Miniprotein binders against p81326. Designs and how they scored, part 190

Target 1, 226 residues: p81326
Amino acid sequence: MLHFGGFIMEINHISKILEKEREEYIRNKVEEYLKQGFSKDDAVNKANQSWRTYIGHRIQDVIYNLLKKFLKDSGLKVTTDKALNNRNLPEELDKVKRLIAINYGEYLFLPDADVIVYKVENNDIKIIAIISVKNSFRERRFETTYWKLKLKESPVTSHIKVFLATPDKDNEISYKCPNGKPKKMRIILEYELDGIYFLKEDFEETEKAKHFGKIVEDIIEISKKL
Key: E = the ipSAE of ESMFold2; O = the ipSAE of OpenDDE; V2 = 0.75 times the mean of E and O plus 0.25 times the DockQ between their complexes.

## First folded at step 18 (miniprotein)

Design W111 (at its last look DockQ between E and O 0.81; V2 from the best seeds 0.63)
Fold by OpenDDE base, look of step 18:
Structure W111 (fold): chain B 226 residues (1-226), chain A 83 residues (1-83)
Amino acid sequence: as target 1 above (226 residues)
Amino acid sequence: SEEEKKIEELLLKAILLMFRALELAEKGDYEEAIKKLEEAVKLLEEALKIAKELGNERLIKRVEQLLKDVKEMIEEIKEKLEE
């Protein structure tokens, strides 16, 4: 049983908890944009957009910290794409960066990797998984799938598991065929990705679609096979 | 019920504090993390009291589990402070 098992389950409420800050956040941002000379309608729209970005980062941070904590005892390490964007990287992180890079001929680019899980054995780094965190699917719905497919194209990165973690607030991918109508996004994401982990209880569970509480165990199991 | 809503409110506040504490601890701010967790304990204890008064076994178990978790978190952080 994972340490803090009750606490992990409470992640289901993270969206609700964070949404309590929305009213104050929006009010402050609206005021800021009004001072910048925007109309009331524009200020509200901009504030709402800012909130979406903000809340997405907050959820990502929570997931990052949880994974970092719960994987530590297994000897696994966690970093982020943001950490890898520095010019001066420690040797370890520089290696991590290189091991997730995608070849575009004359250029190397990094996939969107909100969270990167890796292990160090005998000074060798093995990338285990990349976790994409999405609060909503309003934009770039299949971006994670794109990166998964690109990672598969190289023997250097083909072993890297790609997971999606989401509260799926709008129930865009929680069910495959609600009311008998197929949800293309759920079906495609589940097919192409190695797993989808939900920060909620109300979803259709499958072999690949699981509660977020299972992600730690799954990653540990994968790490043992590498 | 109103009491159940109060319990849920207390739980949500406590959970938020626990997440904040986790973030603080990962940044090495152990003292502040402990403060947040201690505050969470107070909220959870209040929630537990109300839950017991209501006789809601489900809520009692949920709160007790969180209390256990938060205390374990405090202990882990204290151990790090001593290292």
Scores: ipSAE 0.529, ipTM 0.823, lowest interface PAE 1.0, mean pLDDT 92
Fold by ESMFold2, look of step 18:
Structure W111 (fold): chain B 226 residues (1-226), chain A 83 residues (1-83)
Amino acid sequence: as target 1 above (226 residues)
Amino acid sequence: SEEEKKIEELLLKAILLMFRALELAEKGDYEEAIKKLEEAVKLLEEALKIAKELGNERLIKRVEQLLKDVKEMIEEIKEKLEE
């Protein structure tokens, strides 16, 4: 595991890589919205909102594929909430879905989990971790902590580790006490979650707040204890 | 410097290609994934040449490690393709 580090650490540059695509993306989207009859101001606003959704999905895809690559030799499998919402699930994924679902009386909902890590052992499925991917904290700031707390309430799901992965390019949670003042969002997220993994170089590292490249080693270590 | 900015551009393009190759391999598009990785090798080899001309030892080591990683990825995907 000390041998992981080269390619996976380059995810720290993901924001730079995707930012180079931004101008062309925005230009194309504005053009598309103008063709649909929106005003220029509305088209620009919609294009910028579209970009935020797009970049979030791109980061999720990169994280999914990296985890799948680097965890496979340890016998760990990776899926997504998008895959779990497909009609006619394979038996294995149907079991994963049932093991992660939260019961609200008459209703059953999946937590907002972007990436799910699990293993298959003796025909049993063990959910190891859920990774929530946040590009920014503009909306749904504590959504991940809510789901962690709900998973803790049941003995069936209380073992599931809940991680947050983020580039946090606006430094919303990068430091605990910037300018000597406690940052509420960083403090609460770090307290409640099992870990925060940053997709950048500049942040305050702690036992729970780490570079994303460390997530593989952490997940493997956790899986050996289950 | 202008040379360092060129190396950075080559590296970012190569890393993007490496991410794309992982996505393609996940979908079973192994031939296209290999093509992306081979393009990444060419970009990294160009970046290495410039880094050596500049004498930047830190950058040389980073690019050499990435080249090793890309070549390993190519071999792994070729094994899957032959199955």
Scores: ipSAE 0.619, ipTM 0.855, lowest interface PAE 1.4, mean pLDDT 88
ESMFold2 (binder alone), look of step 18: mean pLDDT 89; pTM 0.877

Design W112 (at its last look DockQ between E and O 0.81; V2 from the best seeds 0.74)
Fold by ESMFold2, look of step 18:
Parts: sequence; C-alpha cells; structure tokens
Structure W112 (fold): chain B 226 residues (1-226), chain A 83 residues (1-83)
Amino acid sequence: as target 1 above (226 residues)
Amino acid sequence: SEEEKKIEELLMKAIKLMFEALELAEKGDYEEAIKKLEEAVKLLEEALKIAKELGNERLIKRVEQLLKDVKEMIEEIKEKLEE
C-alpha cells in the first residue's frame, strides 16, 4: 500500500496554510467591491462571504487531487459534482450522474457530492462513495445526512457510502462538551454517515471518525466488496 | 524554540507548494509543477538540516518522508513530460 502517513497526512495542516492568504484576499476583495459601487459595510460583508466560498473550493480541490493521485493505481476513478454539471458530458460521466441522481417527480437533483469515487466493472459503473466537504457547520449542519437518507431510499443507491471531510477549524464537532460527552452534532453526524474524515490532528478517533489519510484504504476495502 | 518555528515555517511552505504542484499537474501544467516541487525540495532540505542539528527524531522522519514523496512526484511528472 502507498505511504498514506506521509504527504496525504499533511492535509491536516491545510486550514493553517490557507488562512495565511486571508488578510490579503479580503483586502483585495473589499477594494474590488468598492469599485463596483458597494458601501464599505457591504463590501466587507461580501468579501467575507467570498472568502468562505473560496476556501471551501480550495480545500475541495486539494481533496480531489489527493484522492485521484492515491486511488489511481487501485483502478478507482474520481470525479466531482462540478464536472458532472458540464454540458458536454462523456458517456462515462453521464452514467455516473444518472446513478447518483435523486428523483423528485419531474426533476432530478444531484446530492451535494463534492467528490465522487467510482469504478468501471464489466462495462458498467459502480458508485463507491461520495464525499461532502464541509469547512463550517454554521448554516448547513446536516445537509450531508439528508443526502445519505435520500440515497438509502432506493435499492440502486443504498450501497453508496457517504463520507464527510472537514478541517473543523472552529472545533464544532471534534471537541467534547465540558461534561465529557461528544457534541450533539458530532453524535448525529457519526450515527447517520458512513464516516467522518478530519483534516486536522486534534480529535478523538472512533470507528467512523478518522484522520483523512485513512480514507484511501477505507475506499479501497469497500470497493473490493462491491 | 526559534529553530522549531523555522522548521514549521519551511514545512508549511513546502507542503503548500506540493499541493499546488499536484493541481498544476492535473491541469497538464507539468513544467510549472516541477518548478514548484523543486522549490519544495530546497525548503525540505533546509528543514532537514535544522531538524538534524536539533536531534528531533520525529521531525527528521517527517521531513525525510516528505522529501521521498516530493522526489517521487517529480519523477512521475517528468515521465508525463516525455510522453
């Protein structure tokens, strides 16, 4: 097996590395919004919102590129929800899209599946896992659990593992309450999801809550059973 | 200590370069990816020197593994350039 304790484990420092960009990013964005005619207060608010979106995209890209690198020799393929929303999908990706879509009558929606892992087996596609990347739990706290529940409703999607990947920079689910119990949000996420993978060093590991570097081995093991 | 802070700074810069190189290689920007990785090697070599002077075995092992990883990344990308 590859050295998963080396470079991939350094993702535990991603929030610290990227935070150093924040001050310059915000200053430049405020100036940009002021030139667009926004008030100073509005420009600052928009810049902070822009930062949160930007940092989430950056972390998602890092996760995608790491998984693509470390899963390629196991015959597993990786794509993103962004790639699946392109207009000119190759046949393979169109099949991936159809296999994870949830039916709402006349409409089909993709779950918020930032990264999708699949394999091609006997001229067919098997979805292994989707990975939702969350940087903060301030507003979209249980979105990932909703998508897991929806995927469980159909026999064609019920096998799909749903993982959460998070730096949990503000310690919203990684630290315990003062009484020594896990936080309510941690309990619910760990119960409902197939796994939580932290992009940080300081948390209590469980059977479902692990360092991100262990996700590659877990995905490979799951793929062998499908 | 001050030396340990210097090692951490060097490591964070090198790790960021390694992530950037991985993204560049995915986009097919192999020459720029190699440039980033060669810069990371220099930072890691300096960090290794300091870690050895301190005798910090955990840091030495971490930096040596990263050096191995980055050199493997360079070789892989060079193969793609020659295709």
Scores: ipSAE 0.693, ipTM 0.881, lowest interface PAE 1.2, mean pLDDT 88
Fold by OpenDDE base, look of step 18:
Structure W112 (fold): chain B 226 residues (1-226), chain A 83 residues (1-83)
Amino acid sequence: as target 1 above (226 residues)
Amino acid sequence: SEEEKKIEELLMKAIKLMFEALELAEKGDYEEAIKKLEEAVKLLEEALKIAKELGNERLIKRVEQLLKDVKEMIEEIKEKLEE
């Protein structure tokens, strides 16, 4: 049983907890945009967009911190794409950055990698997994799938597992065939990705679609095979 | 019931503090993390009291587990402060 097993399960409520801040956040942002000369309607729209970005980052941060904590005892390390965007990187992170880079001929680009899990053995770095965190699927629904497919194209990155973590507030991918109608996005994401981890209880569980509480164990198991 | 709603409110507040404390601890702000966790303990203890008064075994178990977790978190952070 994972240390803090009760606490991990409470991640189901993180979305609800954070949403309590929305009203105040929106109010403050609307006021800010009004002061900038936007109309009321524009200010509200902008505030809502800002909130979506903000709440997404907050959830990502929570997931990052949880993974960092719970993987530490296994000797696994965690970083983010944001950390890798620095010009002056420590040697370790510079190696991590290079090991996740995707070749586009004349250019190397990084995949969207909200969370990166890796291990260091004998001064060698092995990338274990990339976790994409999505609060909603309103935009860029298959972006994570794109990166997974690109990573598969190189022997350098083909072993990297790509996971999606989401509260799926709008139940866009929680079920494969609700009311007998296939949810294309769920089916495609589950097919193409190595796993989907839900920060909620109400979803259709499969071999690849699991509760977020399983992600630590799954990553540790993968790490032992590398 | 109103009491169950109160328990849930207390739990949500405590859980929020625990997540915030986790972030602080990961940044090396151990003192502030402990303060938040101590506050979480108080909230959880209050929740536990109400849950016991209601005789709701499910809520009792949930709160007790969280109390265990938060106390363990405090202990872990204290150990880091001593290093």
Scores: ipSAE 0.731, ipTM 0.886, lowest interface PAE 0.7, mean pLDDT 93
ESMFold2 (binder alone), look of step 18: mean pLDDT 89; pTM 0.874

Design W113 (at its last look DockQ between E and O 0.89; V2 from the best seeds 0.00; counts 0 for: pae E 1.6 > 1.5)
Fold by OpenDDE base, look of step 18:
Structure W113 (fold): chain B 226 residues (1-226), chain A 83 residues (1-83)
Amino acid sequence: as target 1 above (226 residues)
Amino acid sequence: SEEEKKIEELLLKAIKLMFEALELAEKGDYEEAIKKLEEAVKLLEEALKIAKELGNERLIKRVEQLLKDVKEMIELIKEKLEE
């Protein structure tokens, strides 16, 4: 039984908890943009956009910290794409960076990798999984799918599991066929990705679509096979 | 009920503190993390009291589990402080 099993289930409330900050955040940002000379309408729009970015980062941070904590006892390590953007990386992280890089001929680029899970065995690094965290699907709906497909094209990265973690506030991918109408995004994401993990209870569960509480166990199991 | 709403409010506050504590602990701020967790314990104990008064077994179990988790978190962080 995972330590803090009750707590991990409470992640369902993270969106609600964070949304309580929205009013104050928006107010402060609107005031800031007004001082910069924006119109009221522009200030409100900019503040709302800022909030979307902010809340996305906050959820990502929560997921990162949880995974880091829960995977530690299994000897697994966790990092982020942000951590890899430094010029001076420790040797370990430099290796991680190289092992997730995608070849574009003359250039190597990193996939969007909000969270990266890896293990170190006998000084060798094995990348286990990349987790993309999305609060909403308003923009770049299939970006994670693109990266999965690109990673699959190389024998160096083809083994890397790509997961999506989301609260799916707008129920864009929670169900495959609500009211008998197929949700293309859910179907495509579930087909192309290795798993979707929901930070909520109200969703259609499948083999690949699970509650976030299962992600730790799934990652540990994958790690044993590598 | 009003009491159930109060319990939920207390739980949400406690859960928030627990998430914040985890972040602090990962940054090495163990003392502040423990303070937040101790506050979470107080909130959960209050919630448990209300839940017991209501006789709501589901809420009782949920709160008891969280209390167990938060106490375990405190213990783990204290161990890090001694290292």
Scores: ipSAE 0.625, ipTM 0.847, lowest interface PAE 0.9, mean pLDDT 92
Fold by ESMFold2, look of step 18:
Structure W113 (fold): chain B 226 residues (1-226), chain A 83 residues (1-83)
Amino acid sequence: as target 1 above (226 residues)
Amino acid sequence: SEEEKKIEELLLKAIKLMFEALELAEKGDYEEAIKKLEEAVKLLEEALKIAKELGNERLIKRVEQLLKDVKEMIELIKEKLEE
């Protein structure tokens, strides 16, 4: 498999790279919100919220572009939940959407799957993996686990691997037993998910918790078994 | 040291350009992607010079690998541009 040497591993520095934009971003957003008539306190709060959304999208875009580039020669295709929510969906993506949708009686919902990897063989579509990209775990800590459990409930979706990709800069899930005390979130996420891929260097590596740079090899190997 | 901090700053800027170039290439903006990568080469060459002056073998290896990677990216994108 042809890969750029160490470049994919440099994603371990993505949070440091993007953090350098934060001060200017916040200042610009505060000014924008003040011009809209918000109080200074409200403008600052909205700017910080905007930053969290912005950096999450930036990291997701980097992951999408890397996976699309590095998986292409293996016959694997990549899309996003954003693309699947487009109103005029090409037939191929419409099939992808239907193959990951969760049935709630009268309603169908897509799992919160930021990036979806699939393959097309002989006009048949197989979903390989769903990657959830999380910058922090302050809200909906086990959201990705919930979607994995829902996908396991149907034989149509039970094969789909569910991965979590995160810089985890605040070490919320980087270690199983920080200071000798079990970290519930890390332990449950690692147990329930098919893998956790860290966009940083410093974390406790295990069979399921790896550097993000390993995700390409893992996805390719999984795809050969389907 | 201040020199090692400067190398890190140069590397982070170069890596950011490499990610931006990958995004541009996926959108079909090949000429802009190459421009970003050529800028990254200049930053990496500066970082390599400083790393060699320091004799820091870890930094030298990292920067040399990145230089190889960015040059490979440039060649691959040039192939797409010629299509």
Scores: ipSAE 0.600, ipTM 0.839, lowest interface PAE 1.6, mean pLDDT 88
ESMFold2 (binder alone), look of step 18: mean pLDDT 89; pTM 0.879

Design Z63 (at its last fold request DockQ between E and O 0.84; V2 from the best seeds 0.85)
Fold by OpenDDE base, look of step 18:
Formats: C-alpha cells, sequence, structure tokens
Structure Z63 (fold): chain B 226 residues (1-226), chain A 101 residues (1-101)
C-alpha cells in the first residue's frame, strides 16, 4: 500500500530547503549593499527584505507550476496577476483580468492574485479561484481577507473562491487556539477565506484548513459547480 | 494484468521515494560531491516515476474494473506529485551547483 501521505508531504520540504539558503543569501546581499555605500544596518535590513521577496517568489512559482500541472487535465487554466500586468494581453487573459477586477467607482483594481484558476467554456471564461501565497505574515496580514471581502461585494466576482497557501514557517496561523489562546489571524483568515492550505505537517486541520495536497481536488470540485 | 501493473508501479514509486529521500539527505550536506550524487539519485528517481506513470496509464487505457481504476488513478496522482517534487529538487540542486562554481 502506497504511502499516500508520504508522497504528498514531500512538498513540505520545499520551504524548508529554500529556507536553508537564507544565511548565505543574506550574507551575500549585505556585502552587495555595503559595496553600494549603505550602512551596515541598512544593508542588513535591505538584505532581509530582499530575502522575503526572493523566497516568496520561489514558493509562489512552485505553487503556480504545481497547479498548472495538476489542473491541466481537468481543462482548467492558471495564470498570475503578474501575467495580467501587461498592456498587450491575449483576449483570454484580458477577459480574465476584467473578471477579477474590483470596482472602486472611477477605477478598477486587481486583487492580489498570485495564482488565478479559470476555465474556458464556449468562449466564456469562468474564474474559479484565486490563490494567495504567503510564506510569512509579517506584513499585510489580512490583505487576502480584504480582497475576499471586496470580491464578495460584486455579483460578478462573488463566486470566486479565495484560498491562502502557506508553509507558515513561523507558525503564525497553524493553530487556532494554541495553549488556550486564540490566534486572531488564524481565526479571521479561516473565517473569511474559502480555505487555507498548508505546506507543512504540523497544523490544526479543519474543514477550511487543510494540507496543500487537497487544493487540487477542491478546485476541481468547485469548477464542476460553476 | 492490471493488478500486477499496479503492483509494479507501486514498487517503482517506493524505490523512487527512497532515492528522493536520500537525495534530500545529501542536499543537507551541501558539498559539491554530495550534490552531484543527489542529482544522480534524482535522475534515477525521475526515471522510475516516469516508468510507473507510463505503466499506470497503460493499464488505465486497457479498461479496468471501477475499483481497480480508482486505485490506478490514485497511484497515478501520487506518482505525478512525487515526480513534480523530484523534478523541482533536481533543478534546485543544479542551480545550487552552478552558484558554487
Amino acid sequence: as target 1 above (226 residues)
Amino acid sequence: GPEEILEEAEKLMEEAYKLIREARELLEKGDPESLEKALKLLEKAIELLRKAIEKIQKALDQGVPEELRKKLEEAFYLAEWLLFFAEWLLEYIKERLERQK
């Protein structure tokens, strides 16, 4: 009998593997910034910021590529907000962009959408889900929640599921009430979002909080209802 | 038959999994020799997984009872997940090696 859990859980090592580069990365960046004339303190701060961006992108890329691979056979497509930030979009992506846009009166803005899952049926596009990828929650802790709430305000976007995918390396949202103390961030994110998917083993599983291995089947199931 | 194919595929997957784990251990050492060895292990693991996937797909294409179909599909899914990771890890190690040069 296949170690079903073991094979899926290998994805958890990605974050851990990437994090091992931190010290070397920071050291190299600090040296770079010192050479540019920054103070030691500034160099360290900039290096840390650079690291957060770097590792965030690496994890996002993994998730993007994973979803792209595993949703393909189901006829589902994936893109990113970055891909949508182009002046010359193919018609399909232009439609995707418009279908996730949030109305602010005179302006339309896109939500943070690290990964966008959609399907094309009879030349019509249906947005299925937006996945926000967060390595850590040091900044913009409830940004994903904000976007979810904004998307709910319009009948055009209200059906779009918003998921959070995270390794939660600092254990900020892994448990709802560790030691009897409520973790506001976990509780609020779980309440407001359609799901939280963890790229780790040690977390409190609930109906909405699941291992990342479940995200593919969940998205496929949602897609069947749209 | 299809059941035998599934069993063979599962064996390949288990072997691949062992190789991947060993590769991860070698990655932790981080020295160039260990990384090169890890690459070889991953290449083998990827080969095994591709073979498993191919076997499973072939079995699925032949038509199987529903119960066996589900098992094959599950195995297929797992193999693809493991393959994804192995390929990612392979590329990661390659990048690491290039940075050390």
Scores: ipSAE 0.854, ipTM 0.929, lowest interface PAE 0.6, mean pLDDT 93
Fold by ESMFold2, fold request of step 19:
Structure Z63 (fold): chain B 226 residues (1-226), chain A 101 residues (1-101)
Amino acid sequence: as target 1 above (226 residues)
Amino acid sequence: GPEEILEEAEKLMEEAYKLIREARELLEKGDPESLEKALKLLEKAIELLRKAIEKIQKALDQGVPEELRKKLEEAFYLAEWLLFFAEWLLEYIKERLERQK
């Protein structure tokens, strides 16, 4: 059954398929912004920002739906930061929101989390993991590590695993020492986070850096220990 | 018996995998005719995968030796991953067709 290994790897094609929209998407957006009166340079910058938001949301949706599908039979539930930002939250989600909130003195904020995994046991909620989804790292290089460090500061949140899921389109963190030279971003992310899960084939695998297909098994195993 | 069921399910999964790869190639061409054909291939692939999953589940429900149970569970897991991708690709192609009004 040699082809069966390829079944999971088909997920790697999602980012490749979506990336083929990039040129057409940007061209259309530049035209829209030019018609709105923006300069050529401003229209290009705005179109590129729009693309990054679009592609990020598309990949996040895939990861959310995948985890929701594969974790349901293990008694694990999945939500998003968008769902937690609704004004009139169901009681269950309101509890999830409170369990991940970070205290900044007079202020209480949610970490930047794309996908949250939790379980409900005897009417109690336990947060298992937060998954940050990134297509590229150009402008928000270490945001995920900041939130991991903040969650570690409280005994109520210190158990929460913080994962990064990425196609790493531009090969920014795929290898620790490309050409024999340490890659700062990969090394720091792997050191600080609980795991990095790649939606691609070509990356350096370590105990913390794995193909995305391993995330389901890892989350289930963690949930059994909590 | 359950070993025959596993072999039948694996055959269905391999057939679905072929159809999914063909659908990806047709999507790359991008014309409406190719996209409609890709849609039909994916509908068939999804049907085959759901049939394979159903066969595997029925075999597991009947009770099987541990070695065969592990193989059935692995096949089930792999089929569900491929099914997820096939369903995503189907919806993506539907979106592309709608955009081409």
Scores: ipSAE 0.864, ipTM 0.934, lowest interface PAE 0.5, mean pLDDT 90
ESMFold2, look of step 18: ipSAE 0.840; ipTM 0.923
ESMFold2 (binder alone), look of step 18: mean pLDDT 88; pTM 0.885
ESMFold2, fold request of step 19: ipSAE 0.848, 0.859; ipTM 0.927, 0.932
ESMFold2 (binder alone), fold request of step 19: mean pLDDT 88, 88, 88; pTM 0.888, 0.886, 0.887
OpenDDE base, fold request of step 19: ipSAE 0.839, 0.839, 0.838; ipTM 0.925, 0.925, 0.924

Design Z64 (at its last fold request DockQ between E and O 0.81; V2 from the best seeds 0.84)
Fold by ESMFold2, fold request of step 19:
Structure Z64 (fold): chain B 226 residues (1-226), chain A 101 residues (1-101)
Amino acid sequence: as target 1 above (226 residues)
Amino acid sequence: GPEEILEEAEKLMEEAYKLIREARELLEKGDPESLEKALKLLEKAIELLRKAIEKIQKALDQGVPEELRKKLERAFYMAEWLLFFAEWLLEYIKERLERQK
């Protein structure tokens, strides 16, 4: 049964399957924006931004549903930033939202926390981890590291693990020193975050940079220490 | 005995894996006939995986020696990962077919 190791690796095909939609998606969106009166250049820029939003949401949904499935028997719950931004929240989710909020004087803001893992013990909520989901690194390259550093500033949030999950479709952070040249983005992300989890096979594995299949085991181990 | 149950479950899982890979190849072709065939293969693969998972769970619930228990738990975990992918792919192909209509 030499193929059982490949069962987990099938998840790598999700990003590849979705990426095959890109060309047609962009073409259709450009046509749509042109019909709305935008210039060719504006329509192309808008279509590309629309694609980045779409693919990011599709991958986030996969990660949310996967973690929800695999963490339920360990007493761990999973939610999303979208669920936390609803106007009327159940009491449990309102507490989750308040436990990850960052104080900026008169203002409270949520970190960019695509997927949130937490547990409930004796009616208390403990935030375990925040997973940031990125398909590619075209824009806002270090936003996730900023939020990790902000969470470390307060004793009430300093325990929260911050992970990055990515197919890294353009191979921007897969290796530390491709062709002998240090890749600043990979090095800084790995240094500052608690882990990077790749939704692909071809990447340089380290203590913090692993295949996405390890994330379930890692989260469960962290939850046992909290 | 429980070793036979593990072997039976592993056979079901291997057959399901073959069907899932074939469904991915059909998805690459993209025409409605290929997509409909891929759906049928995935439905069968999902049923095989659920059957394997149920067999493994029943064996675990009755109690087994520690070494066999670890093997059963590993097979269960692997089957659940493959089942997750198969269910996602099934829904994706359904979306593709609906979009083409």
Scores: ipSAE 0.861, ipTM 0.934, lowest interface PAE 0.5, mean pLDDT 90
Fold by OpenDDE base, look of step 18:
Structure Z64 (fold): chain B 226 residues (1-226), chain A 101 residues (1-101)
Amino acid sequence: as target 1 above (226 residues)
Amino acid sequence: GPEEILEEAEKLMEEAYKLIREARELLEKGDPESLEKALKLLEKAIELLRKAIEKIQKALDQGVPEELRKKLERAFYMAEWLLFFAEWLLEYIKERLERQK
């Protein structure tokens, strides 16, 4: 019996593979910024910021493409917040955009939604889940939680599941209480979000904290209940 | 029969997995020759996985008992996951090679 688990676990290598480019990437960017007239310190800082953005996008793209592929046969569709930032949206995406919007009185704003999963039934759109993709938690640690809470405040959006997908490269949220000390971020994220999906092997599994390989099944199951 | 097809598909998947692992090892070396070799391995792995998927799908289309169906569907799912990774890795290596030129 093939250890089928091993095949799914290959996805864990994506983050590791990408991270190996960091040194070269940083070096090249530093040189670029130095040529632009930045100080060495500024160049390094800018390069690091650029790297975080770059690696984040690469991981996000993987997750997007993966979900798009594996949810297709279930009749589920996938989009991104970037796709929704167009003035001229197709009707379907315009509806998606409106259905995830958060009301701030005079203004509607979109939550951070790296990946949006929805279904179309009889020309009606139902938003199923929003997946936030985070490579690291250095900045805006609870931003996803904020959006989840905001979505819960409206009957229009309260049903939307909010998931976090992460390789957690710095082991910031992999365990709840390593060495008996509670990891505030893990505990809060797990409590507030509908699920955390790890693109790694070394993490504390719970009902809400699972390997990323489970996300497709979970989304499909949720979609059947909506 | 369908059981034999599943077994054959699993063998193909296992072989593909070995090739993918070898490709990852070559990627770690990072030199152009290693990367080119990795590409060839991945291309072969992708071919094997596509063949496995096709075999599984064919078996599913023939109608099978529920228990076997579940096994086939699981195998199908796993093959697709591995294929996704292999294809990603292939494109990644291609990009790396292009950057080295």
Scores: ipSAE 0.855, ipTM 0.930, lowest interface PAE 0.6, mean pLDDT 93
ESMFold2, look of step 18: ipSAE 0.850; ipTM 0.927
ESMFold2 (binder alone), look of step 18: mean pLDDT 88; pTM 0.891
ESMFold2, fold request of step 19: ipSAE 0.851, 0.850; ipTM 0.929, 0.927
ESMFold2 (binder alone), fold request of step 19: mean pLDDT 88, 88, 88; pTM 0.890, 0.891, 0.891
OpenDDE base, fold request of step 19: ipSAE 0.844, 0.845, 0.844; ipTM 0.927, 0.927, 0.926

